# Ledger of designs, part 15: VHH binders against p46559

Target 1, 369 residues: p46559
Amino acid sequence: MTAIEKFFTEKSPDSEQVLLKVIELGIDFLGGEWKNVDKSQVNVSRVHGGQSNHMFHVTSSTSATPYLLRIHRQPPSQVFTDTVNLAIFSERGLGPKLYGFFEGGRMEEFLPSKTFDVNDVLVPENSRKIGAIFPLYHSINVPVSKSRRCVHLMREWLNGYESLGGGDYEILPTTVNYSDHPKSVSIKDLNHEIDNFEKWSTEIFEHTLVFSHNDLASTNILELNSTKELVLIDWEFGTYNWRGFDLAMHLSETAIDYRVPFPPGIKMNGDLIDNPPNIQIFCEAYVEADKKLKNRSPSDPTAEVKALIQECQFFWPLTNLFWALSAMKHSLLKFENGVDLDVQARDRLAVYFHLKPRSQKIYEELSKK
Short names: E, the ipSAE of ESMFold2; O, the ipSAE of OpenDDE; V2, 0.75 times the mean of E and O plus 0.25 times the DockQ between their complexes.

## First folded at step 2 (VHH; framework vhh_8cml_1)

Design g3 (at its last look DockQ between E and O 0.01; V2 from the best seeds 0.00; counts 0 for: pae E 16.4 > 2, placed apart)
Fold by OpenDDE, look of step 2:
Structure g3 (fold): chain B 369 residues (1-369), chain A 123 residues (1-123)
Amino acid sequence: as target 1 above (369 residues)
Amino acid sequence: EVQLVESGGGLVQPGGSLRLSCAASGRTFSSYAMSWFRQAPGQEREFVALISWSGDRTDYSDSAKGRFTISRDNAKNTVYLQMNSLKPEDTGVYFCAAGEYTLSDYPHEYSYWGQGTQVTVSS
């Protein structure tokens, strides 16, 4: 345990030591009003919900700027990427402000907000808002590897699965009502699937590489209480990817509910998979916002929207394959996250194989152009 | 690349104690979860204990639980295995391993391995 982690975890948040420490941090990184803050005026409360970090909300009865104190539990190597991303977003006004960082922790803007749930993201207006904010993030130049990380991760997970002794994976039983999948899939088959999608994506969508969130589930979206603006958080998977993959990742997650309080802890809605209700409004909003951002002349967006929908549809199965492979590997590691990973893997594979023919058709069509 | 060197093995009587050490090279020791595995003659390598990069999380095999304690000193780039109440069944080569996963008892999840140190428990 780092010294700072030990300090904040072993001492009570109301201890004099902690109160003085957070004042010190306030002074060092925020300055100004914190210089006049007395320990009797400070309140430190633990924020629950972060699995990977210790979080404290630091406030005072003065005009001093409150802040979120995050003490890292992640290895240092993971902290770097996260910190860089946060710093960039902070400067761009796309997330909480980064007030400061130090060894083992950081200070962030506390954003009074509501975290979206699965129902929130299905609200058409919210979907529109989400679609409209994506271009801003996709326009950012982030100094990270521009390699297509999703393909690498898929191969890594599959290799890991094999190394752990994984063999042919049986897809049945599933909780989804698809039957157009194989009963089982071999490692070789899965590698072939990855290869094909890599090939297809590279040939027809390589020009769409953008910095991507790659994990925009509902819980990673905050709605600010004051302005009702949306803020995207948890950029742990933030890397460059095909635009359509990132968008499809979000859309595909809208069909999945992880709030199931009993096993398997996950529920997929087939209706939403086959006919996502908000894909049109989402893509319309994206195209409109993108045009505005790039100062493009107003034109009929119909063709562009159609193209973007097609792009999202193309990548939709790949997002499921992505998480299926993750689930397959982590299941062997007996990873506990409240979800039956085997069930998740099987269902996602079923979805993948169900949707794959559509992607292939799209590839064939676009390759002829 | 991280090089790992185990030490502290030896011959002990049943009921005895040993403390194994594993020294890691490089500056990135604190980025890795560390683990101990062991391999008895003619048997597969088996998990013994692991510790997270920060030391805040530990896990043990059923056999090791209650008798062995894993710890680490990041300032010294060293992980330790205190073994108490040793049994003949504990005989084997003990390996130190470094990995990115904090709670994996699977050897495949570890990228770096030491050469091992022999532990022999015999009357």
Scores: ipSAE 0.000, ipTM 0.253, lowest interface PAE 10.9, mean pLDDT 90
Fold by ESMFold2, look of step 2:
Structure g3 (fold): chain B 369 residues (1-369), chain A 123 residues (1-123)
Amino acid sequence: as target 1 above (369 residues)
Amino acid sequence: EVQLVESGGGLVQPGGSLRLSCAASGRTFSSYAMSWFRQAPGQEREFVALISWSGDRTDYSDSAKGRFTISRDNAKNTVYLQMNSLKPEDTGVYFCAAGEYTLSDYPHEYSYWGQGTQVTVSS
């Protein structure tokens, strides 16, 4: 852990030390409105967040601007990416305002909102809204590398796993009931899987490159209390990528609940892993919003929706491999987020191999065209 | 569960030919890619050839290219390996493997394996 992560995890949010620290941050980044705030006027409450940050809502009984404090758990490269991406979207009015950043954390606008859960993302109206907002984000020209893709971070995690002494990984036991996966995988096996998917994706989906969120789990979607509009947050994995991965990441995460309060801290819904029930309405909303945004008329709207569903299905297993590799590495780092990372890695590897044949079939079909 | 039974192995002289067969049972064959691997004494199991579930894609190891031909008959649930111009280096146990929609030369991609059939190329 960094010193600032240790500070905010080891001390109570209502301790004098924390209260004085958040006043200091308010003065430093928000200025005079915080200068006369006394610690007795300050409230710091933990906000239930994702796996990558400790989050605190900082308020006062004064007129001083409240803020959301994020203390990072991710490595420095992801901190840089997340902050740059937030700043870009903040300047375009497409996310919370960025008030400041510092080593190990940042301050941003608190949006009075409800954070989505797994059940919220399955509501058809919410699936439609989520599908409709993606094209706007995908249309943003972000001045970062277009060559990294999701596979760059996957390779970093696998290399990190090896450098930490990791070797062959046993897939069993799992909480999902599949039998069409190997019992274990080597680092060589996993590099082969990454290389194959990169090759397939580049050959048939290179024209679909967009700036992508790459982690749109339910907890990264806010519904504003006042308007019910959706805001996407936590762009730490943002990079140019094939849009189908971005969409499939959201859709595949509908099967996964990270709020389980007991070990293993994660529950996968096997009924939803293969196909979510709302993929049709989600993809219809995406195509309609993309058409409107780009002022174009597709020659066959039904065919475009069918093609987009196929893109999502192609990338589905890759989203599971992505998180399996992260979990494998972070398990060796003894990273603690309330989830048994070995359970996550094993389950996601099983799902990856279960779904991979569908992606191979799609590749073969499309590579002939 | 899919069961695979190889046949057609035997002793041949260099330059000769053999045709290996692999009969599949227990499930429909049409969703499975099929491959042949071989293992010489003291060596790791190595890829020889694969054929996609539809039969429209084939691939071969460098040592098999131009000499071996993989084919399949989905009506009979059978895959074949025609081996021509055999060399002593081709000696080994030949295994048939099946994987659902798998197009790989890596053994871990295959869920079902046969018991193997011996091919000996000598004298």
Scores: ipSAE 0.000, ipTM 0.254, lowest interface PAE 16.4, mean pLDDT 84
ESMFold2 (binder alone), look of step 2: mean pLDDT 82; pTM 0.831

Design g4 (at its last look DockQ between E and O 0.01; V2 from the best seeds 0.00; counts 0 for: pae E 19.1 > 2, placed apart)
Fold by ESMFold2, look of step 2:
Structure g4 (fold): chain B 369 residues (1-369), chain A 123 residues (1-123)
Amino acid sequence: as target 1 above (369 residues)
Amino acid sequence: EVQLVESGGGLVQPGGSLRLSCAASGRTFSSYAMGWFRQAPGQEREFVALISWSGDRTDYSDSAKGRFTISRDNAKNTVYLQMNSLKPEDTGVYFCAAGEYTLSDYPHEYDYWGQGTQVTVSS
């Protein structure tokens, strides 16, 4: 841990040391409005739901601007990406303002809002709203590398797993009820899976390249109290990628419940894995919003929706492989996030292999042009 | 959709060697784990060897370990079984099998089977 992470995790949020520290940060980054704030006027409360950060809502009984304090638990590369993406979207009014950045943390605007949970994302009207907002973000030209895609990070995680002494990975035991997967896989097997999917995706879906969130779980969706508009947060995995991966990632996360007690801290909903609810209304909303944003009339909107559903189905297994590889590496690092990472890796690998034949069939059908 | 044809069987003296081949017809051969099974007269099919779709993992029955080697060439859609130090107990029909996403020694995990090739070890 960094010194600042130790400070905020080892001390109570209401301790004198923490209260004085957040006043110091307020003065340093927000200026004179915090200079006359006394510790007796300050409230610091922990905000839950983050896996990559310790988060604190800092307020006062004065007119000083409240802020969200984010103390990083995540690797430096993801911190850099998230900060850059936050700044870009902040400039467009699409996310919280960035008030300050320092070694080990940042300060940002607190948005009075409701954070979605797993039940909220299953409500059909909420699925429609989420589908409709994706094109806003997908249309933005972000000035970062377009050659760094999800498979790039997947290879980095697999290489990291190997360099940490990882070898053949045992998929059993699993908590999902599938038998159409290997009992174990080698690092070479997994590299071949990544290579095959990259080849398939590049051949048939390269025209769908957009700047993507790549991690839209329910906890990364805010509904603003004042307007009921949705805001997507926590862009640490943001990169150019095939849009179908971004959409499938969101849909895949609706099948996963992180509220179960640790251990294991994760449960996959078997009824949702093969056919997520609301995919029709979600994709309809995406197509309609994309049409409006681009001022175009679709030639056949029913066909466009069917094609987008097919894109999501194609990428669905890859989203599971993505998190399986992350879990494999971070399990060796003994990373603690309230989830048994070996259970996650095993279950997600089982799901990947179970769904892969559908993706292969889609590739074969579309490549016959 | 996948068709498997074994070859290389025959009559051999104890202590001899044979190399079995299994030619696969199918554009997705590299997506299948491959196994060899054998059936002696009056007995059930038994596991001999398996190899993962990438070729990185192999496993053998206790009777095959140290004497048999399974390998594959995905460019040629072919899996091989090199059998050395053959014994009369190795006599039987050898079947090639293909299964999606399996590293199982259980026959029911394999969806495609060849017709078999006879191996006879006799003096």
Scores: ipSAE 0.000, ipTM 0.153, lowest interface PAE 19.1, mean pLDDT 85
Fold by OpenDDE, look of step 2:
Formats: structure tokens, C-alpha cells, sequence
Structure g4 (fold): chain B 369 residues (1-369), chain A 123 residues (1-123)
């Protein structure tokens, strides 16, 4: 815990110390009207919903600019990536403005907005909007490693799982009804799966590498109250990846509900997995927006959309393998996030093996071209 | 993958001191909380000390409190355990551990382990 984290977590938000500190931060990074703000005019309220950070909404009864104070809980490596991403997006108007950053925290623009839930992202018009904004983000040049971080993370998590004493993993789906999976998978088996997808992806989709969000769940989408525009947040996993992986990540999450208030705290909808209702409109919107952005006229938009759908379908199982491996490792650590991680891992593995043959077929088809 | 290698163990008389070191491989050392555990013959592995990724938080077992000091140098990818006023009861294999999301005295919350270094306190 950083000193600043300790400060903000041990003291009451209405304490004099906290009030003075947030005024100090306001003055240092925003200046202006904050110089005239008295502690009696300041309100600090904790914002709930962030698992990885402490967040406070800082306001005053004056004309001083309110701000979101984020105190990091994450390791420095993640903080750096997240901060760089936020800074770039801030300058480009693609997210909340970054007002300032300091050791252990940052100040951001508070955006009055609605956070999407799993139902919101299933609305066709919302799916269209989301698909349409992706090309803008994918066009950004970010000065981070261009390595395929998803493959690295999968291997790291699997190694971690093994180091924690993990062995053969039994696949027993709970919330999905797939049966076309092995009863269990070994560490060797899982490594082989990672290797195969890396090979396939590298051979047929390497030209599609873009800066990616890689975690665009519903809760990471804000709809601004004023303009109804969408803003993507939580770029902690922001790195370069295959375009289809990023898109499939979002689409695959639309089939998962984490709002289950009782164990296991997660529910996957097989119907949405097998027949995602909005994949067509999503990809159409993407292609159209991409065309506009790049000032190009595709010769055959229909063919392009079909190709993109196929690309998303190819990466769909990989997104599940990705999170399955994470869940496997963290389950051994008894990480508590409101979700039974074993259930999540098993279900995602079941989904992976169910969809894998389709990906293999796509690879075989595209490799012949 | 993080590899941990302990060093600094040995034979020491009661009342003596040892400084253990644990060198970690990789570039992400600063992302891990580090811990020291020990295992005496015939006993279960027990918690000795932990240090947060930033080094700003430390915790000790009751037996270690006041005698042992855990520290880290992120530039050197190394965690240390200064052991003073050693007792025969401190004899055991000392293990270094790394955890990505943990500040725990529970061994199961750590992701990586060293091979251990033998500490023997005997007259």
C-alpha cells in the first residue's frame, strides 16, 4: 500500500486532513478556482465499482472544477500502462481528461454518465454504436510494447497455476451445457492449445495487429448523460493485439452475466455464445466506421463484413481460454471478486473446446488462400 | 515466470545474525509482494515475514517481530531478511516467495517459490 493509499483509506472522506489534501491536489493540478476553496465547501464521496482502485468524487460548492480522484491499488507495471493510455486518450478526446498524476494516484475528469450493464450491450443500437467507435481506438498509435501480450499472459497464468500446485484440470461446466470437451486437461494440453492459436493467429491475422482494449465488458462502457456518446474506460489491459481478439473479447462478454447475486456469481448464456444476435450489426458498424476513418471505399462491403465476422468467430474461443487460464490461477489464490473462479474457468474451457473446431476450420480455409 | 533463488543461509550460534537474500528473475519484480517462510523438520511451512511491492508495508510473525527485518531492493530484484538474535527454534529451511496480488501470511497465496536455504542455529 502506498502512503497515499493509506492516507485515503484510513481517514474518513469528511476528515479535515482529506479535505485539505484534495484541495491541495486541486490547486496543484487544476489551479484556478481551487485556490479560493475552503474546506467547508468541499465534498469527498467514495465512488464504488472499481475493483482495482480507490475512487473518490471531489466536488465543491464553488466554481472549482470537480474531479475524480483515483488511488491505485495495482502494481506499478499496470499503473504505468494505464496512465500512458489514459494520457493519450485524454489528449485525443477519447476518454476522461487526465488532470494530473502522481505517485500512487491520478486525477481525472468526472463524466456524468451511465455505466452499461449486460442488458445495455445487447441492445442492437448500442452494439452498433460500440462497433462504430472501435476503429477510432484501433487507429491510435500508442508507445507501448507491440508484442502480443495476450499470449504472454496466458502462458504466465498457466505457469503460475502450475507453480501453485495446479495439475490436471477437470472440466465440469456449471452454467453452460456443452459436452464436446475433454473431461480434463493437463498443463501440457493447455500449452499446446496456446501454441496452436498463436501459430494460427500469427499466420493468418498478423496484419491485423492494433492497439486494443482487451477487456471491453459492459461495465467498461460509459454513456455520457449529455451527448449519449459512448466512452470506453479501464484500459488496464490496453495493449497491441489482433483486431479480432479485441472485438471477440467484447462480443464474448455480452454472453456472460456477472450480476448473479448468489453463488456462483456468474452465468453464461449458451444461446448467445452459439448465436450472438448482434455480431452482424456490430461488424457492419465497424466496417463502415473504419471506411470513413480511413477515407476508403471498400470494393465489396458485404465481403468485408463477412470476413470480419469470421475473424471474430476465429478469436472467440481464444478469449475464453484467456480468461479461463486467469481464473484457474487466481482460483488457487482464493481471489475473491464475487465470482466463483472455478466455475468460471470450467465454463470458459467448455466454451473454448466447443468453439475451437470452428476456429480450426477457419484457419484451414484461410491458410489455403 | 519468476524464478527465486535464496542465499545467505548457514550455521550460526544462538544470539547470532544472518542475512538472507532472495534474487528474482525477470523484469517485473516490483509488481510482486514478497514473503519469507520457513519449515522446520517435521513441521509445516510457516510464515515469517512479508513486504509489499512498494516496500512500504511489512508484516512479521510473532516469533520474528523485533528480531527480523524484511526489506527489498527493486533495482536489484532482491528481497532480504535480516535475522538478529537467532534462536535454536529458528532452525529450518527458509523459503522466498512471490505473490502478484497478495499481502498474505498464507503460503497458498504466493505464486512462486524458491528452493530454500538452510538456516541452522546451534551452539
Amino acid sequence: as target 1 above (369 residues)
Amino acid sequence: EVQLVESGGGLVQPGGSLRLSCAASGRTFSSYAMGWFRQAPGQEREFVALISWSGDRTDYSDSAKGRFTISRDNAKNTVYLQMNSLKPEDTGVYFCAAGEYTLSDYPHEYDYWGQGTQVTVSS
Scores: ipSAE 0.006, ipTM 0.248, lowest interface PAE 10.4, mean pLDDT 90
ESMFold2 (binder alone), look of step 2: mean pLDDT 83; pTM 0.837

Design g5 (at its last look DockQ between E and O 0.11; V2 from the best seeds 0.00; counts 0 for: pae E 18.5 > 2, placed apart)
Fold by OpenDDE, look of step 2:
Structure g5 (fold): chain B 369 residues (1-369), chain A 123 residues (1-123)
Amino acid sequence: as target 1 above (369 residues)
Amino acid sequence: EVQLVESGGGLVQPGGSLRLSCAASGRTFSSYVMGWFRQAPGQEREFVALISWSGDRTDYADSVKGRFTISRDNAKNTVYLQMNSLKPEDTGVYFCAAGEYTLSDYPHEYSYWGQGTQVTVSS
């Protein structure tokens, strides 16, 4: 735990120390009216919903600009990536403004909004809206490595798992209703799975590399109160990846509910995994928005939509393998995020093995063309 | 190491049926995806069918789809291939294979192989 994290987590938000600290931050990074703010005029409230950060809404009874204070919990590498991405998006008007950053935290624009939950993202109109905004983000040129970072991260996590003493991983018991998976999987086997998907993806989808969010769960989507526009947040995994991976990441997350207030803190809906209800409308919206963005002539989108759906289906199991490997490593580190990471890992592996044959068939079909 | 032993091959007329069996040694049969492959004279070994660990998922080569059925009995450590409506083109040595961690039609994904059983379809 960093010093600043300890400071903001051990002290009450209404303590004099916290009030003076947030005034100091306001003065240092925003200046102006914050210089005239008295501690009696300041209100600090804890914002709930983020698993990876401590968040506080800082306001005053004056004209001083309110701000969201974020105290980091994630690893430095993710903080770096997230900060760079947020800075770029801030300048381009694609997210909250970044007011400042410091060791262990940052100040950003507070956006009056509704954070989506698992039910919101299942609403067809919302799915359409989400699909329609993806092309804009995927068109951004970000000055980061153009390598396929999902593969690197998977290998890194698996290596980390092994280094921490992890061995063969038992998939049973699961909470999902799949049985078409091995009882256990070795590190060697998992490396083989990563290798296969890297090969397949490189051969048939390399032309689809785009800057990707790679973690667009419901809680990372804000609906602005004023305009009802959607804003994507939490870009800590923002890197270049296959387009289909990023899209499948969001779609696959629609089947997972993290609102379970008791162990294991996660619930996967098999029906949504096998038959995602909004994949058609989502992909239609994407194709339409992409054409508009690129000033393409109007044409029958049927073939393109079908192809994009297939692309999403191909990457669907890989998104589960991705998070399974993360969960495996972080479980050994006793990372606490409200979710039983072992349960999550097992369930995601079960989903992976259940869906993998479809991906392989897609590869075989597309590789023959 | 898993030992696989095929049986049930033989000579059959076109349109006939055969049922192949493959018995696996050991106590970990349910940990393996099971597959059938075949090899005709002068040809490469080709995929025929596979079945998942629990039997919930099966896949077939297009050439045998609708005619062949793969099944397994984990209690007996045995995988089966029911072959109906046999054709001369089905002639070859049929191999049982075991893979631990993947559902695949690629031979290199399978770690253990049987010795094979001859199937001949001829009038």
Scores: ipSAE 0.020, ipTM 0.431, lowest interface PAE 6.1, mean pLDDT 91
Fold by ESMFold2, look of step 2:
Structure g5 (fold): chain B 369 residues (1-369), chain A 123 residues (1-123)
Amino acid sequence: as target 1 above (369 residues)
Amino acid sequence: EVQLVESGGGLVQPGGSLRLSCAASGRTFSSYVMGWFRQAPGQEREFVALISWSGDRTDYADSVKGRFTISRDNAKNTVYLQMNSLKPEDTGVYFCAAGEYTLSDYPHEYSYWGQGTQVTVSS
């Protein structure tokens, strides 16, 4: 634990020491607007959610700029990429403004906003807006490794699962009611699944490499109160990756509801798993926004949209394998997030095997060309 | 259900060639990944070769690469294994297998199996 984490966990947010500390931070990073703020004018409240950070909303009764204080629970090496991403996006006006960072934490803009829920992401106009914003983020050159793709994290999780004593994984019982999957898979089987998808993806889609969010569930989308513009948050899984994985991740997550009561704390909508209802408008918006951003005219816009839909369909099962492997490892760690992680792992493995034949067919079709 | 019947095995001298065939009946052959596996006495089944649904993708065990060729004729519901430059180490029972969903060198990914055909490579 860092000294700054101890300070903010051992003291009440309304203690004199905390109030003076947040004034000091305000002066140091935001300047003279905080200089004459008295501790009696300051409010510090904990923001709920998250297990990787302690978060505090810092305000005053003056005109001084309020801020979100984020105190990391992780060592600096594990937050390095997230800090770089925030700085890059902040400078481009894509996300919260970064006011400062220091050992163990950072200060950022508090965005008065509505967080999307599972219903919001299914509204066609919202799907259009989400599709249109992806190219803005995908166009950014982020100076991090291009070789640390989604498959790197998947292998890390599977290796971690094995190191924690995990073995063959029983897929049944499931709640998604598919029958076209094995009853059990070995660690070696899962490594072969990762290797096959990496081979397929590299052979067909290497030209689509972009910096990707990799986790765009509804809760990572903010709608700003003032402008109704969308902002993407929580880039902890951000890597260079095939763009189709990033888009498929969002689309596959529209079929998942995490707000249901525990147990199991997760519900998959079978009607949406194979065919998300807004994929056409989502992909049309992506292609249109990407063309505008790059000042290009398409040679055949209908064909470009069809190809992008095919990319999403190809990567869809891989997004489920990705989270299944995470859930398998974190179940052994007894990680608590309001979801029965074994239910998640089993259901996502079932979905993976259910959808994989379509991806294999797409690979075979495109590899002829 | 799919029935698989291997043929073409036999006795051959080192350096010789054999062509194995696997005839499929029942469900549509063109929906399966097809594989060849082999088993020597006292050993586990080992992967030899696989071929995708359309025939466009193949993979081979390192021990046979460059010597064996897998192919398929979807109109005849048949998969073949051309085995050239045979060695005594290639001796074993050769099994044809069909899988619905994966390009895999693991036997448990294959749902249907033939009864096997003996290949013997002797001095």
Scores: ipSAE 0.000, ipTM 0.130, lowest interface PAE 18.5, mean pLDDT 85
ESMFold2 (binder alone), look of step 2: mean pLDDT 81; pTM 0.829

